# Designs tried in a protein design chat: miniprotein binders against Flagellar motor switch protein FliM (fliM). Part 31

Target 1, 374 residues: Flagellar motor switch protein FliM (fliM), of Caulobacter vibrioides (b8gxb5)
Amino acid sequence: MADELDDQAAMAQWASENPPGGGEGVNEFGDFSGGMGGWDDGGGDGASERILNQDEIDSLLGFDLSGDGSDDRTGIRAIINSALVSYERLPMLEIVFDRLVRLMTTSLRNFTSDNVEVSLDNISSIRFGDYLNSIPLPAILAVFRAEELDNYGLLTVDSNLIYSIVDVLLGGRRGTAAMRIEGRPYTTIERVLVQRMIEVVLHDLKSAFEPLHPVSFSLDRLETNPRFAAIARPANAAILVKLRIDMEDRGGRIELLLPYATLEPIRKMLLQQFMGEKFGRDNIWEGHLATELWTTQMEVRAVLDEQQVPLSRVLNMQVGDTLMLNATPDSLVELRAGAIPLTRGRMGRRNHSIAVRAEAPLTPAAKKAVQKLK
Below, E stands for the ipSAE of ESMFold2; O stands for the ipSAE of OpenDDE; V2 stands for 0.75 times the mean of E and O plus 0.25 times the DockQ between their complexes.

## First folded at step 19 (miniprotein)

Design q4 (from n2 with D68Y; at its last look DockQ between E and O 0.01; V2 from the best seeds 0.00; counts 0 for: pae O 12.2 > 1.5, placed apart)
Fold by OpenDDE base, look of step 19:
Structure q4 (fold): chain B 374 residues (1-374), chain A 94 residues (1-94)
Amino acid sequence: as target 1 above (374 residues)
Amino acid sequence: SDEELEEIKQRVSELRDKIEQLKERLEEAGDPELLRKLEEELWELLLEVWKLWIELLKLEEGDPEELYKLEEELLELEEEIRKLFYEVEQMRRG
């Protein structure tokens, strides 16, 4: 009882902060009873640049707003709904998500320091409300903003992936994917680790769209209840991208939901036939190789101290011996990539990791090495 | 378990008390040999912070808010230990 009142208050507050733009466009659907007057072939070229509104998108996709949602699985509506999945092939979107899978494979391999395989299971169209009702709980729902599109998307991480990522990052042994207790709230650590993974995926999504259109994706919030992840109306059409992430004996699923309204500003670009030059197999491979090069696990060593000690002292080290370093917690740590000094920083903690805060810009040697890769 | 969480809470509290006692001892420390000993004790305290943090990370059960508070407290203790290392090093150079 109390919780239902707070949910209504939160929805009312969100609705008050995002007032539907009061376009009182009373579309008088004039009675189209009038006679078959001649189709004057008035080539009104002007309609080609208009961004479709949500109701026009939903109408084109056959998402009839007027239907009581109970009977949508029967008769003509089932045919319309089945036809919906086929209607707007966005060929460029498949290419974007193929690129995303490749980017994510490498980014997540680096993020987890384990073998990660990312696959695209399906791209489909779904109603936003049906999607929210279909999400297996527990899950984390990331609401993200597409900045240049001035609209939102949803990234859903399933419980299996959450657990797998947390276990891998916390040094869990292979094969110990104990299903965590269903229904426990995610800890702050789990949320932070999952948030970092989501940030990696959103960065890869940006890089995936970049050859088509520059789109930046920013994380707005994390939700555990699908009801609070309402970025669109229940009837609104969305593209659902199902990704699978396999980490040997671990893994799970990520789902990306992009409302058609979010993609509408770039719809014309998405409808373009594959111009092989920008997304061509070679450029996908160059972009993948460039991404694999950018994501090539470069062992970055934080060198705390370098001591010249006799080999005899090293050979006489026992388990439990205390190594006194000449480094203090405030000593400058040298970050090295192999033999190349990258920068100097202070050793610190950031959330749940020992981190080195870079206090100096990249060394001139490191800058030259990176510039030769561009 | 709730027992493991309470054990961590207790050890965090004991760690805080040890850090405060070390601060008091540091204010009185004028001898380089005492400063070296305090530096060794600060390393032991830092290792205990990291140990408790790893134990907290391994907890399969507990109130998320309590876990978060303990993590924040362990972070604060780590920052305090680092400040004390800096103070000891300044006193050794002075």
Scores: ipSAE 0.006, ipTM 0.164, lowest interface PAE 12.2, mean pLDDT 71
Fold by ESMFold2, look of step 19:
Parts: C-alpha cells; structure tokens; sequence
Structure q4 (fold): chain B 374 residues (1-374), chain A 94 residues (1-94)
C-alpha cells in the first residue's frame, strides 16, 4: 500500500519537471532510490546490427556508395553481383509490363498496319555500365524522362526491328525477311520513323503505369553511341525489360532500362506482392524489411493524470510542494506513443521498480498508426 | 476522409457486380473471340482492384472495422478474378 503512494509522488515530480506544453515527454522515471538503475535499462536491448542489410539495399537502389566504376574491388563486386543474380519478384512491375505488352500489340498494329505481336521475354537486374557495354550495335538508344519521377530511362531498339519498321512503313512486303545492315549510320528518315514508333511505345508505357501511379514519359533524345546515353553511374543497378516484337517473318527486340534511382519515388509500391499473396507467402525481400520494422524502438509514456493549473501557480511552485492528482493506486494509467493513446493499464511494482500492466486492447488510433508503418 | 471511403465502397460494389456479370457471360460462352474479350475485361477488373487497394492504403482515417471489411472484400474479388482467369484458360484449351 505505502509503496504505491510513494510511486504517485515520484510521477508527480517528473510531471512538474516536464510540463505538458514543453517538449515531447520521454519514458523515464527519476526515482533512483529503488535500485542501481532504472527500469528502462532492463527493458531495452542493444540494437540489432542491420547496417549491412540496409547498406546492401541502398547500394542496389543507386545510392552513391561507389566512386568510379573502374575502382570496384573484385570481392565486393562479386558479392553484390551474387545478390543481383538472385533476382526477386517485383509483382507490381510484372503487372505493369504485362499490361504494356498488351497495349503495345494494339498500338503497333495500328502504327504499322501490320500483324504485330509483342511479348515479354525477361525482366532482370543489371548494372548500368554492364548494360551499355552489352548492347549489340548498330542500335538506336532513346533517352526518355519519367516526368513525375524526375529521372531518366533508356529504350533500346535493335537493328532487326529498326529495319523491320522502316521496311513496313515505306511499303515493304510480308514474307520478305528484314535485311540487317551493320556499321552504317542510320539515315535521317530512318531515325524519324523509329522516333515515331518510340513515342508510341512511351505513350503505352504511361498507360501501363496508370493503375499504379501516373507517370508521363517524354523522349529526350536519340543516340546511336552508348557513350552518349549515360543516364546513371556505371555501378548503379537498373531494371532491364526485354520485349520481343513479332511481325510475321520479321521483327526484333526492344529493351527498356529503368535505373532503380528512377523508380525510387515509388519503390515501396513496386515491392508489394499480389494482394492475395501478401499475407500468406514469405519473400526474402519482405522478410528483411519486416525484421527491420519489428526492431524499431518507440517512446512510451505512462500518463497518470492531467490537470489544468493556473500559470501563476506553476510559476510559484517550490521544492516540497504537493500536487494532488485525481488518481488512486488502482486507477488505470494511459499508455501513449507521442499523441497516440495505445492502451490502458494498472500500476504495480516489480523488482523495486514501477511497472504498468496493460489491461485493455490497443485503441483504434494505435491500430491505425501501426497499419501506417506497413 | 469519409467521402473518400464511401466512394471506395461504391466502386468495390460496382466491381463485384461487374465480376458477377462477367461470370454469367463466361458460363454461357465457348467462342474463342468472346473468351479473349472476357480475358481483357478480367485484366481491367484486376487492375481496378489493385488501384482500390492502393487508395485504401493511402486513406489515413475512417472506421477501422469498415476498412478491414473493404480489404477483405478486395482480396476476395482478386481471388475470384484469378479463378476466372484459370477458367478462361481451361476453356480455351478444352
């Protein structure tokens, strides 16, 4: 009984030193007479080291951890490349590109007045510099801007498709194989025709992203030398999408490259699973993120009572004054995180420390706040 | 806001009605061209379900019980649409 009255005085002392209008409160108790240390020491663990996982994620998303690509160490590069080789599903992107190929099939049929089928060959992750070095030449590289994402992407059209499009638009015949011409510069007419096709594709890409996030894609320039298509640092990771264009006896390939930095503003949405799978299936990516969230520390306050007191009375308080609280040892104490009420509980003692045992379920406000963390 | 929540509820109800209408059309159809049209409509319905789910995720207020019911209904609609995709594929092959 007497221990509970002493606890009330200690809480009142803390409240008077941390007035409601001044700063955010902390979960601390100033009574050290009960033991060698506060209960906070007994309740807190040393933080789990997650820096390596976070650094690995940041590096894959194009955060500036690398200098010039020529300075990469073989061991570190091999470790990062091994993680990229195990490409994880990005379900929202798969949906976007499934929609894209359907839209492109219709749009390219209209554009060419020919029977066209577009299919998705592959979605993968690649370093930007490795991609630029891998492009078979000759090719046309379209640098485009994702306006709402405030960054760039690359659309590569291979030589077979370039000549297939030129042939069909200038009156070629079905049944004639497209002729590949290596090494020569593309003519102005060829570049204009391919540019028109590229603008159709970029419009379809806008439509494909609409259910997820409105993104407009505008053509910035056409290049034929990969050196002039450097939209990211060579070590930065990017998503590579390979599309096959079939036009009966001709066609070719379009490749879409989106640096992870370009996708950063919508990264959280892109990492979500199909809705029917998000609660019943574990993914290595989501597992690591969930582990980081579960180890987050939050400040919790135990509010014994609140009173409005005239300012003059506060300014005249002296050491030794008693402030009567409208609370008894059996009164419920409100537990809060910031301004959000979490639950209610009863005060008690454990091992010479004051403790609060929760006796109510989480409030609706607390449940809503937890949902926001996901 | 409560107005946004009510709009989402109406759109979810409209989605369920569209899925039921499509289900009825599918049960009476075997024509390959009609199956292709129904598959295209299924894709549009699935994308609308995901759009609504994203809108629910962005909604910061509202009755938690009502939000939970809407999330459950969207999950049910997605599962039904996936089953209809499977059914269309089986009818095309069968």
Amino acid sequence: as target 1 above (374 residues)
Amino acid sequence: SDEELEEIKQRVSELRDKIEQLKERLEEAGDPELLRKLEEELWELLLEVWKLWIELLKLEEGDPEELYKLEEELLELEEEIRKLFYEVEQMRRG
Scores: ipSAE 0.000, ipTM 0.331, lowest interface PAE 11.1, mean pLDDT 67
ESMFold2 (binder alone), look of step 19: mean pLDDT 81; pTM 0.791

## First folded at step 20 (miniprotein)

Design r1 (from j1 with E79Y; at its last look DockQ between E and O 0.44; V2 from the best seeds 0.60)
Fold by ESMFold2, look of step 20:
Structure r1 (fold): chain B 374 residues (1-374), chain A 94 residues (1-94)
Amino acid sequence: as target 1 above (374 residues)
Amino acid sequence: SDEELEEIKQRVSELRDKIEQLKERLEEAGDPELLRKLEEEIWELLLEVWKLWIELLKLEEGDPEELDKLIEELLELEYEIRKLFYEVEQMRRG
């Protein structure tokens, strides 16, 4: 039984390729005593370069951002921060939803002819069954189809937003609000108004995805009972996006749920590390993205060697086998941030820990990555 | 009230004319970029129909027969607009 629709397998694959970030990290290399313990300097004056403290590095990021001639050395921390999206779980998806929020603010202001502000509260992952069980009722659940992805998603409108939208659209004066009566079914007019708002949101979602990959989102049906909105298995993982809709004295929440299986056809595009030319027309959005990247911690790898090896040899590898590296203890190691090579450095030891001292200026690829963020 | 109803009638008439012009442009369209522009224009017409429908719902008085006629006209326009929207989406897919 080849089950092509297995959300659990897709989640496991995504999780293994996007491990959750920890707080303060553990040294990945552990104890490396090397026998000799020493660090071999192949030339030049190394004594004045042996000690740098964290305060000097922090000052370099802050004080040495001026146009001084130290650009190569002062730029490594800034370039590392600008390339932080290489290992974040949802780099391009967060960009899409930031765009969605701006589009929705404009569209809902037009739709209601009133002051509306849409905000992105968070993007998280959740089990589908846990989500359905968590929805406060009454609510409206829109099942929608992502046409090019051949799968479904949910858009949930909470009760406060339902009444806020009806009140704004049908009220004659600002500040006049109808009293809610709990327990009554929604009228035909109320359901139509909410459906139309949902269609506006789905149209904006289409526009938000367009620079990344064109996806049409069509409304399939509206439900008020979550058991009729079971578009995935209860244990399957999904992305949950919480949007807050603010109006003058009212508002509510819209939640967008996209199973990982729905996103699988465009997974590669969602993981891309750099903003493409497609997103370059929104100066405010570009500034917002750059600010977020500057505040995010980034993983740095020290690479000893890379080799091309036949797959059969890898699959037959046993404990005790020896792999010869094209590197010596004196070889420079390459420091990378994701796909971006940053610099090369020499291995050494500090306080019984392995350390790498940078011995080359930043690579052209690293400098180019900083240029793309500015 | 009567003045508001006449303004709505005029806007409904303008919408009908725009829809007919879009039908003609769609029959001649084969350019993918033109189809995208038409889709956006059709969407904007749908939004205008929805706004007019809401304005009619908010009228507190007026000739009931005129109101019913206008509501029926808006329903017909929405049907035509959604039909065009579907047609454009099919043309863009191939």
Scores: ipSAE 0.641, ipTM 0.881, lowest interface PAE 1.2, mean pLDDT 71
Fold by OpenDDE base, look of step 20:
Structure r1 (fold): chain B 374 residues (1-374), chain A 94 residues (1-94)
Amino acid sequence: as target 1 above (374 residues)
Amino acid sequence: SDEELEEIKQRVSELRDKIEQLKERLEEAGDPELLRKLEEEIWELLLEVWKLWIELLKLEEGDPEELDKLIEELLELEYEIRKLFYEVEQMRRG
């Protein structure tokens, strides 16, 4: 009862913070006290606005009382569910998980003594029940507690990663590699190795959150059946973080599930668009953003001339007409990225291609655009 | 090899000594910054216990009774380290 009120309160608060722009359409619903003039019984086929009956409303809302849980994907309920499961972009959470990926890359390399690559595949929102039903089995589910948030999360390790970690860590023992029987119960040793890996990830998660908010993550238990990993109600929204772990020819996936209720105490911090001074100049983020900026392909246009002409002249142009430009072969061509003029250059030829040689420094507009990225 | 097993025994003994030193330092700890540092040192000890346990699990040769005894000793040390984490966490919440 209390927790349902909190999820409704969180939704009501979101709806209150994003009011649809109130066009002050003062619908003066004038007092429709207008007298019931006699309904002259003229049998005009007025398309009687068919008042939907309750069953038609319930069907439209997807509240069909027929208890087959398939109907949650139809009608207005699907729209409501899609809106409720709309990933509230938490910009700071993306930063936390990018930090986690970097930490895990180092920690798992040290833990395995092998080359490990960790990547973030996706951050999404999902219903807790839908998540539990979507987990490919066999898997290990770690229920963990966020101590300062007084709530739980779920970490799922897929079968491929379990076998990969066991094989990397126990590699060399002639007997263990041969017992990759898919779907067998995990041995005590296999479970302990996976538990230790999970504890490493939870430690890195603590370190990833530290610049935002101190949160300690403690492992409560390991589950192999999703039904026993119920940390939230099936209807509760959660953030799902999909990580991939690659170890040369081996690897698998970790999924982190954080109920929105778990993150609620820090939600205001997660909604911040700018890392204030507390995320110190993480030179690694400046470096990563710089690397991605350097790999980003931009279209650069060479503009020969721009002329303002009457629309009538453009519309009267025919095939074979000669448009005279105010440019000579020796005129400076303007280089543009989008709408921003970068520099000017001379047009020339290099081998079989037209080339532009830059003859001026970056324009003040281009310099200002680059400075806004600093 | 017998040399690898003896190295592991030595490292286990060194871990025990470090755990006892951390217990003594924890009893005197009242500063949040010191507690954070102690937590980091405790984590490094846990990682070393795990590493030694994996190394023992990779040994193909050795007296099985001696290997089992070292595994039991590492599990005892892991339990003591986990207790230290719990103590640090209680001190941070207090």
Scores: ipSAE 0.676, ipTM 0.892, lowest interface PAE 0.8, mean pLDDT 76
ESMFold2 (binder alone), look of step 20: mean pLDDT 81; pTM 0.766

Design r2 (from j1 with E60D E61P G62E; at its last look DockQ between E and O 0.46; V2 from the best seeds 0.62)
Fold by OpenDDE base, look of step 20:
Structure r2 (fold): chain B 374 residues (1-374), chain A 94 residues (1-94)
Amino acid sequence: as target 1 above (374 residues)
Amino acid sequence: SDEELEEIKQRVSELRDKIEQLKERLEEAGDPELLRKLEEEIWELLLEVWKLWIELLKLDPEDPEELDKLIEELLELEEEIRKLFYEVEQMRRG
């Protein structure tokens, strides 16, 4: 009862903080006391706007009382559910998980003594019940507690990663590793190795959150059946983080599930668009993001001229027609990245290639775009 | 080999000594910065216990009983380290 009120309060607060831009259309619903003028019986085939009956409304809303929970994926309810489960972009959470990926790369390399690559595949929002039903079995589910948040999360290790970790760690020497039949119960040794890996990841998750908020993550239990990993209600929204772990020819996936209710105490911090001074001390992130931004290839277009012409003129163009541009050889060419004008330059030749020499500073639009990246 | 087993025994003994030193330092710890450092040192000990345990799982010694005894000793050390870790975490939250 209390938790349902908190989820509704969080949704109501989100709706209040993002009011649809109130056009002050004071619809004075004037008193529609306008007299019943005689319905003249004129049998005009006016397409009677078919007033949907309640069953048609309920079907469109996905409130169909036919108790098969499959209907939650259809109609306006699917739209409402998709809007309610819309990933509230938590910019600081992306930064935390990018930090986690780097930490895990180092920690898992040390843990396995092999080369490990960790990547972030996706961050999404999902309903807790839909998540539990989506887990491919066999898997290991780690229920963990976020101590300072007084709530739980879920870490799922897929079968491929379980097998890969145990093969890497045991090196196939003791005959237990060589006869892995897919779908057999995990041995005690296999379970303990995976538990230790999970504890390494939870430690790295602590370190990833530390610049934002101190949060300790403790492993509560391991489950092999998703039904026993119920940390939230089936309807509760959660953030799903999909990680991939590659170990040369081996690997698999880790999924982190954090209910929104678990993150609620720190939500205001997660909504911050700018890393405050605390993250700014980690010059490694500024350096890495800066490096990735500097290595990002962008298409730059040189635009000679733009003309508005009637469509009829374009359609009547034939091979051999001469199009007159409002540009001369001495005209400034506009350099654009996408739709953003960067600068203007003179067209020239460098060796065998056409070249543009920049003749003007960056446009105010380009400067503003670059300043938003700072 | 018997040499690898003897090296692991020595490392297990060194871990035991480090755990006792950490217990003594924890009793005197009242500073949050010192507690953070102790937590990091305790974590490194846990990782070393795990590494030694994995190394033992790869061995095929002439005496299996000696191997099983070392595995049991490492599991006991893991439980002691986990208690220390929990104590430090409680002290950091207090």
Scores: ipSAE 0.630, ipTM 0.877, lowest interface PAE 0.9, mean pLDDT 75
Fold by ESMFold2, look of step 20:
Structure r2 (fold): chain B 374 residues (1-374), chain A 94 residues (1-94)
Amino acid sequence: as target 1 above (374 residues)
Amino acid sequence: SDEELEEIKQRVSELRDKIEQLKERLEEAGDPELLRKLEEEIWELLLEVWKLWIELLKLDPEDPEELDKLIEELLELEEEIRKLFYEVEQMRRG
């Protein structure tokens, strides 16, 4: 049943990404324009907090916890709890980390006197223990404290970035013959240089959070063994931010891990869709933001069918089991943006791709969601 | 090498002057926006100390004793700057 759920999600994502050569996704707003009137002020200028329904919880249950029934049920609860953080929409984090990336690009260019570009690869949720077990060694793990939040985070620097930073700062005297391939410890100078880069990143992180909530990030210690970086219980959920540092012929990765417990004191601020109360509001800015959302492409899912299935049946599912869908090739398919139904349509084919043609007006829920963005 | 060392000595002297000016401005600071601005200026001085330290590491010194003295001076300046940074952060917290 997990394969069938994954196939539904993959098909919706594939249909919504507008593959080269066109498709139904190319005409997303043209087909929906009749139901998307924007004449209401709406009163609310941000998205409301989303509450996961049972169908979303069922879609999160994946089959990666298919063990012995009694022990697996406690493990499934831990996975569900950590996944709820990912599905509790935190739009302010995206804004903060986009700002962080821009700040780091400037700061690391200054720090290295080299052409550096920082990009955000991914924001995701992970169990703390799984993260620690996943870190490719050798690496440097920086334990840092978020002072105003009274809790900790991790900043992991991969081996490629460590040597790239050392090479660029010391002029490459070690980069031609001194590639570290064996288990040699980092020298004192190498550790100092990486620590300084980490402090630059933490300072940028402070600046990135400033409009949301002033937080000072102080370096507590550097570790090379993940066992000594246990700042949270293994089952605790954490947010993982993956950053890529590109230098022309070198570079590497930085990963920022923030346990949910660390973010709890500012959770309400992270849930805000717009920062009007914190930044003041400019009518031009609010209008510009709404226009950008209006013209932005978004993921649209084409849902063939949706069912509630007992959890025990999902957990006991084996390869080869059948899940009967209440859909035919001619059934109307519901188009959704996240959990919000947009319209219904029929499956068909355009050129070399599967397509869905909208055959109903935009739903009231979609119209209401658009009003909330104004 | 000796010319490069003398240029670094001049930059260290200028850095020390900037630190003393910041100390005086901090004694008079009460405005939260001024404290934020001072914090960023202090941070920039720390970055400058780090840059000078790296430049010293790259030198092939003709006079190692003078190089060592200058490295020690930079370490002292770094500690002064870090103390100032900490003080400003505490003042901003209230």
Scores: ipSAE 0.719, ipTM 0.906, lowest interface PAE 0.8, mean pLDDT 71
ESMFold2 (binder alone), look of step 20: mean pLDDT 80; pTM 0.752

Design r3 (from j1 with K69E K83E; at its last look DockQ between E and O 0.56; V2 from the best seeds 0.64)
Fold by ESMFold2, look of step 20:
Structure r3 (fold): chain B 374 residues (1-374), chain A 94 residues (1-94)
Amino acid sequence: as target 1 above (374 residues)
Amino acid sequence: SDEELEEIKQRVSELRDKIEQLKERLEEAGDPELLRKLEEEIWELLLEVWKLWIELLKLEEGDPEELDELIEELLELEEEIRELFYEVEQMRRG
């Protein structure tokens, strides 16, 4: 919703083309005039395309953390910082990842000589430091360089997949439980086998990007301690892609982390909603599905007023009774989707129909609800 | 057994021949589509080297000196292939 359109620009253009004054042909409802709505989305929030720094967050919330803060204020700041991480949607990157999983299914079948299926579990945004703290150990972290983007990314291989790859390549079935022993260093052979699988994945990632923008991905190093995988500042936001690798009775997970800073040189290309033949034939079907999701209809209610009334008054209502509303024809009405307030608008008439002109940006509740639904 | 080791030796020899053929075609390469095709072929050779290495790793029969020599040859071939791959990538980036 609104990722393909700038909500602020669309609302501003609509207001410019439909000024509040200048209504023609006065009806019994009169001229519905007024400026933008009386609510604010929290100051200078342009976060749909921008990751806010800490000073901007503090100014939006009225905090000054340059001085001595209490532990309570420090805790509040940490909670607010984690809650303000905004997912910048990059539609073309999602298409690249869909292509990646199809390429990986073929390549890993060849690499392992086993029946392998790769699927996308999740694409999300996360702060880099929070991600490093969240990695279950033991794991292998591959730091790789995106050469043309002049920056780095991270590939994490979980312990289940490490054991699965070693087992399938060397033919061993015994000792899988022992291989899951916490804290045991991986052998040199195990590390080499996983490194080669990682190189296969990075080659597939290169191929997945080719139709959009050629990018070479080279392995820089392998780490087993997340402290040594510091490719970004802890507060930097990154895209996290979770991939599931299914082999018949085994498998595991690969996670791909791409800081937004790494993607910045091609951000404009990634924002495009282009589903053409650049990504091959199977992208046509997935593009059709994505288009249907964006055209999903939802019921919007225009709420004039809400009142709390005694139950006895409701039970005694009869045809012809009058219920007085705390609203006038000039009052702004609230547009809702279910219980979630979307925006406020001015009532008017268009031809023979009642219409509501939106005069405010989306509410914070609506923005949070959209984030939760992604 | 000796039959498995001899098969691997043959495949290593064939791989070396393929590398030399790719080097010649790379010297003749002048257009981007040929470079892309060569890059894919070089990648496939790397995958074959890795498969041969895994097959040698699983062998427990044979002369240890011959196995060590063959592993060393595979490591040399891998380095040559990686250098070719880097060269092709540089030529494609222009």
Scores: ipSAE 0.700, ipTM 0.899, lowest interface PAE 1.0, mean pLDDT 71
Fold by OpenDDE base, look of step 20:
Structure r3 (fold): chain B 374 residues (1-374), chain A 94 residues (1-94)
Amino acid sequence: as target 1 above (374 residues)
Amino acid sequence: SDEELEEIKQRVSELRDKIEQLKERLEEAGDPELLRKLEEEIWELLLEVWKLWIELLKLEEGDPEELDELIEELLELEEEIRELFYEVEQMRRG
């Protein structure tokens, strides 16, 4: 009861802090005090505004009384669920998990004595029950406690990663003969190796959160059945972090599930768009973000002219029509990145290619966009 | 090889000595910065136990009884290290 109220309060607070952009839809709810105009009994087929019956309302809301949980995907409930499952972009959480990926790359390399690549595939929001039902079996589920948050998370290791870790660590020697048989219960050795790997990841998760908030993560238990890994209610929203681990020809996936209720104590910190000085000391992040920004391919458009013409003129265009542009060969071409004007240049030819020579400095808009990255 | 097993035994003995030194240092620890450092050192000991345990599991040659005894000793040391880790965590939260 209390926790459902807190989840609803957190959702209501989110909805209040991110009001849908106020289009001044003048809610002229005109005063419906408009006079009792006479009941002129004129049998005009006034399309009686068909008052939706309760079943039509329930269907529209996705509250179908048919207890088949399939209908959670329809109507306003699907919109509400899609809005509730809309990943509240927690910019600081993205930073924590990118820090985690770097830490794990080092820690797992040391743990396995092999080359390990760790990548972040996705961060999403999911319902806890939907998550548990989505886990491919066999898997190992680690229930862990976030000690300072007084709540739980879930770490899922897929079968491919389990086999890969055990094979890397044992080198095909003692105990690995059992791994080749899909669908057997994990051996004690396999379970212990995976547990140790999970503890390494939880340690790195602690170190990843440390600049934001000190949080210790303790392993509570390992489960092989998702039904026993119930740390939250099926309806509770959670953040799902999908990690991929590659070890040359081997590897698999780790998934981290953090209920929103677990992160609630630090939510205000996670909503911060600007890393204060504490994260700014990690020059590795500025370096990595800078490297990714420098490697990011950006489409630059050279715009000769833009004309507003009636749609009728566009529709009447035929092959062989001559369009007169308000541009001469000497006109400055506008260079744009998306919608942002970068600079102006002169169009020319370099060998067999059209070229634009920049003749002006970056526009104030482009400078402002680049300054927001500093 | 017998040399690899003897190296592991020596590293297990050194690990035991380090655990006892950490216990003594933990009893005197009252500074949050010192506790953080001790936590890092305890974690490195846990990683060393795990490494030694994996090395023992990879040994193809050796007396099975001696290997089982060394594995049991490493498991006991792992429990002691986990207790120390828990104590440091409690002290850091207090």
Scores: ipSAE 0.623, ipTM 0.873, lowest interface PAE 0.8, mean pLDDT 75
ESMFold2 (binder alone), look of step 20: mean pLDDT 80; pTM 0.757

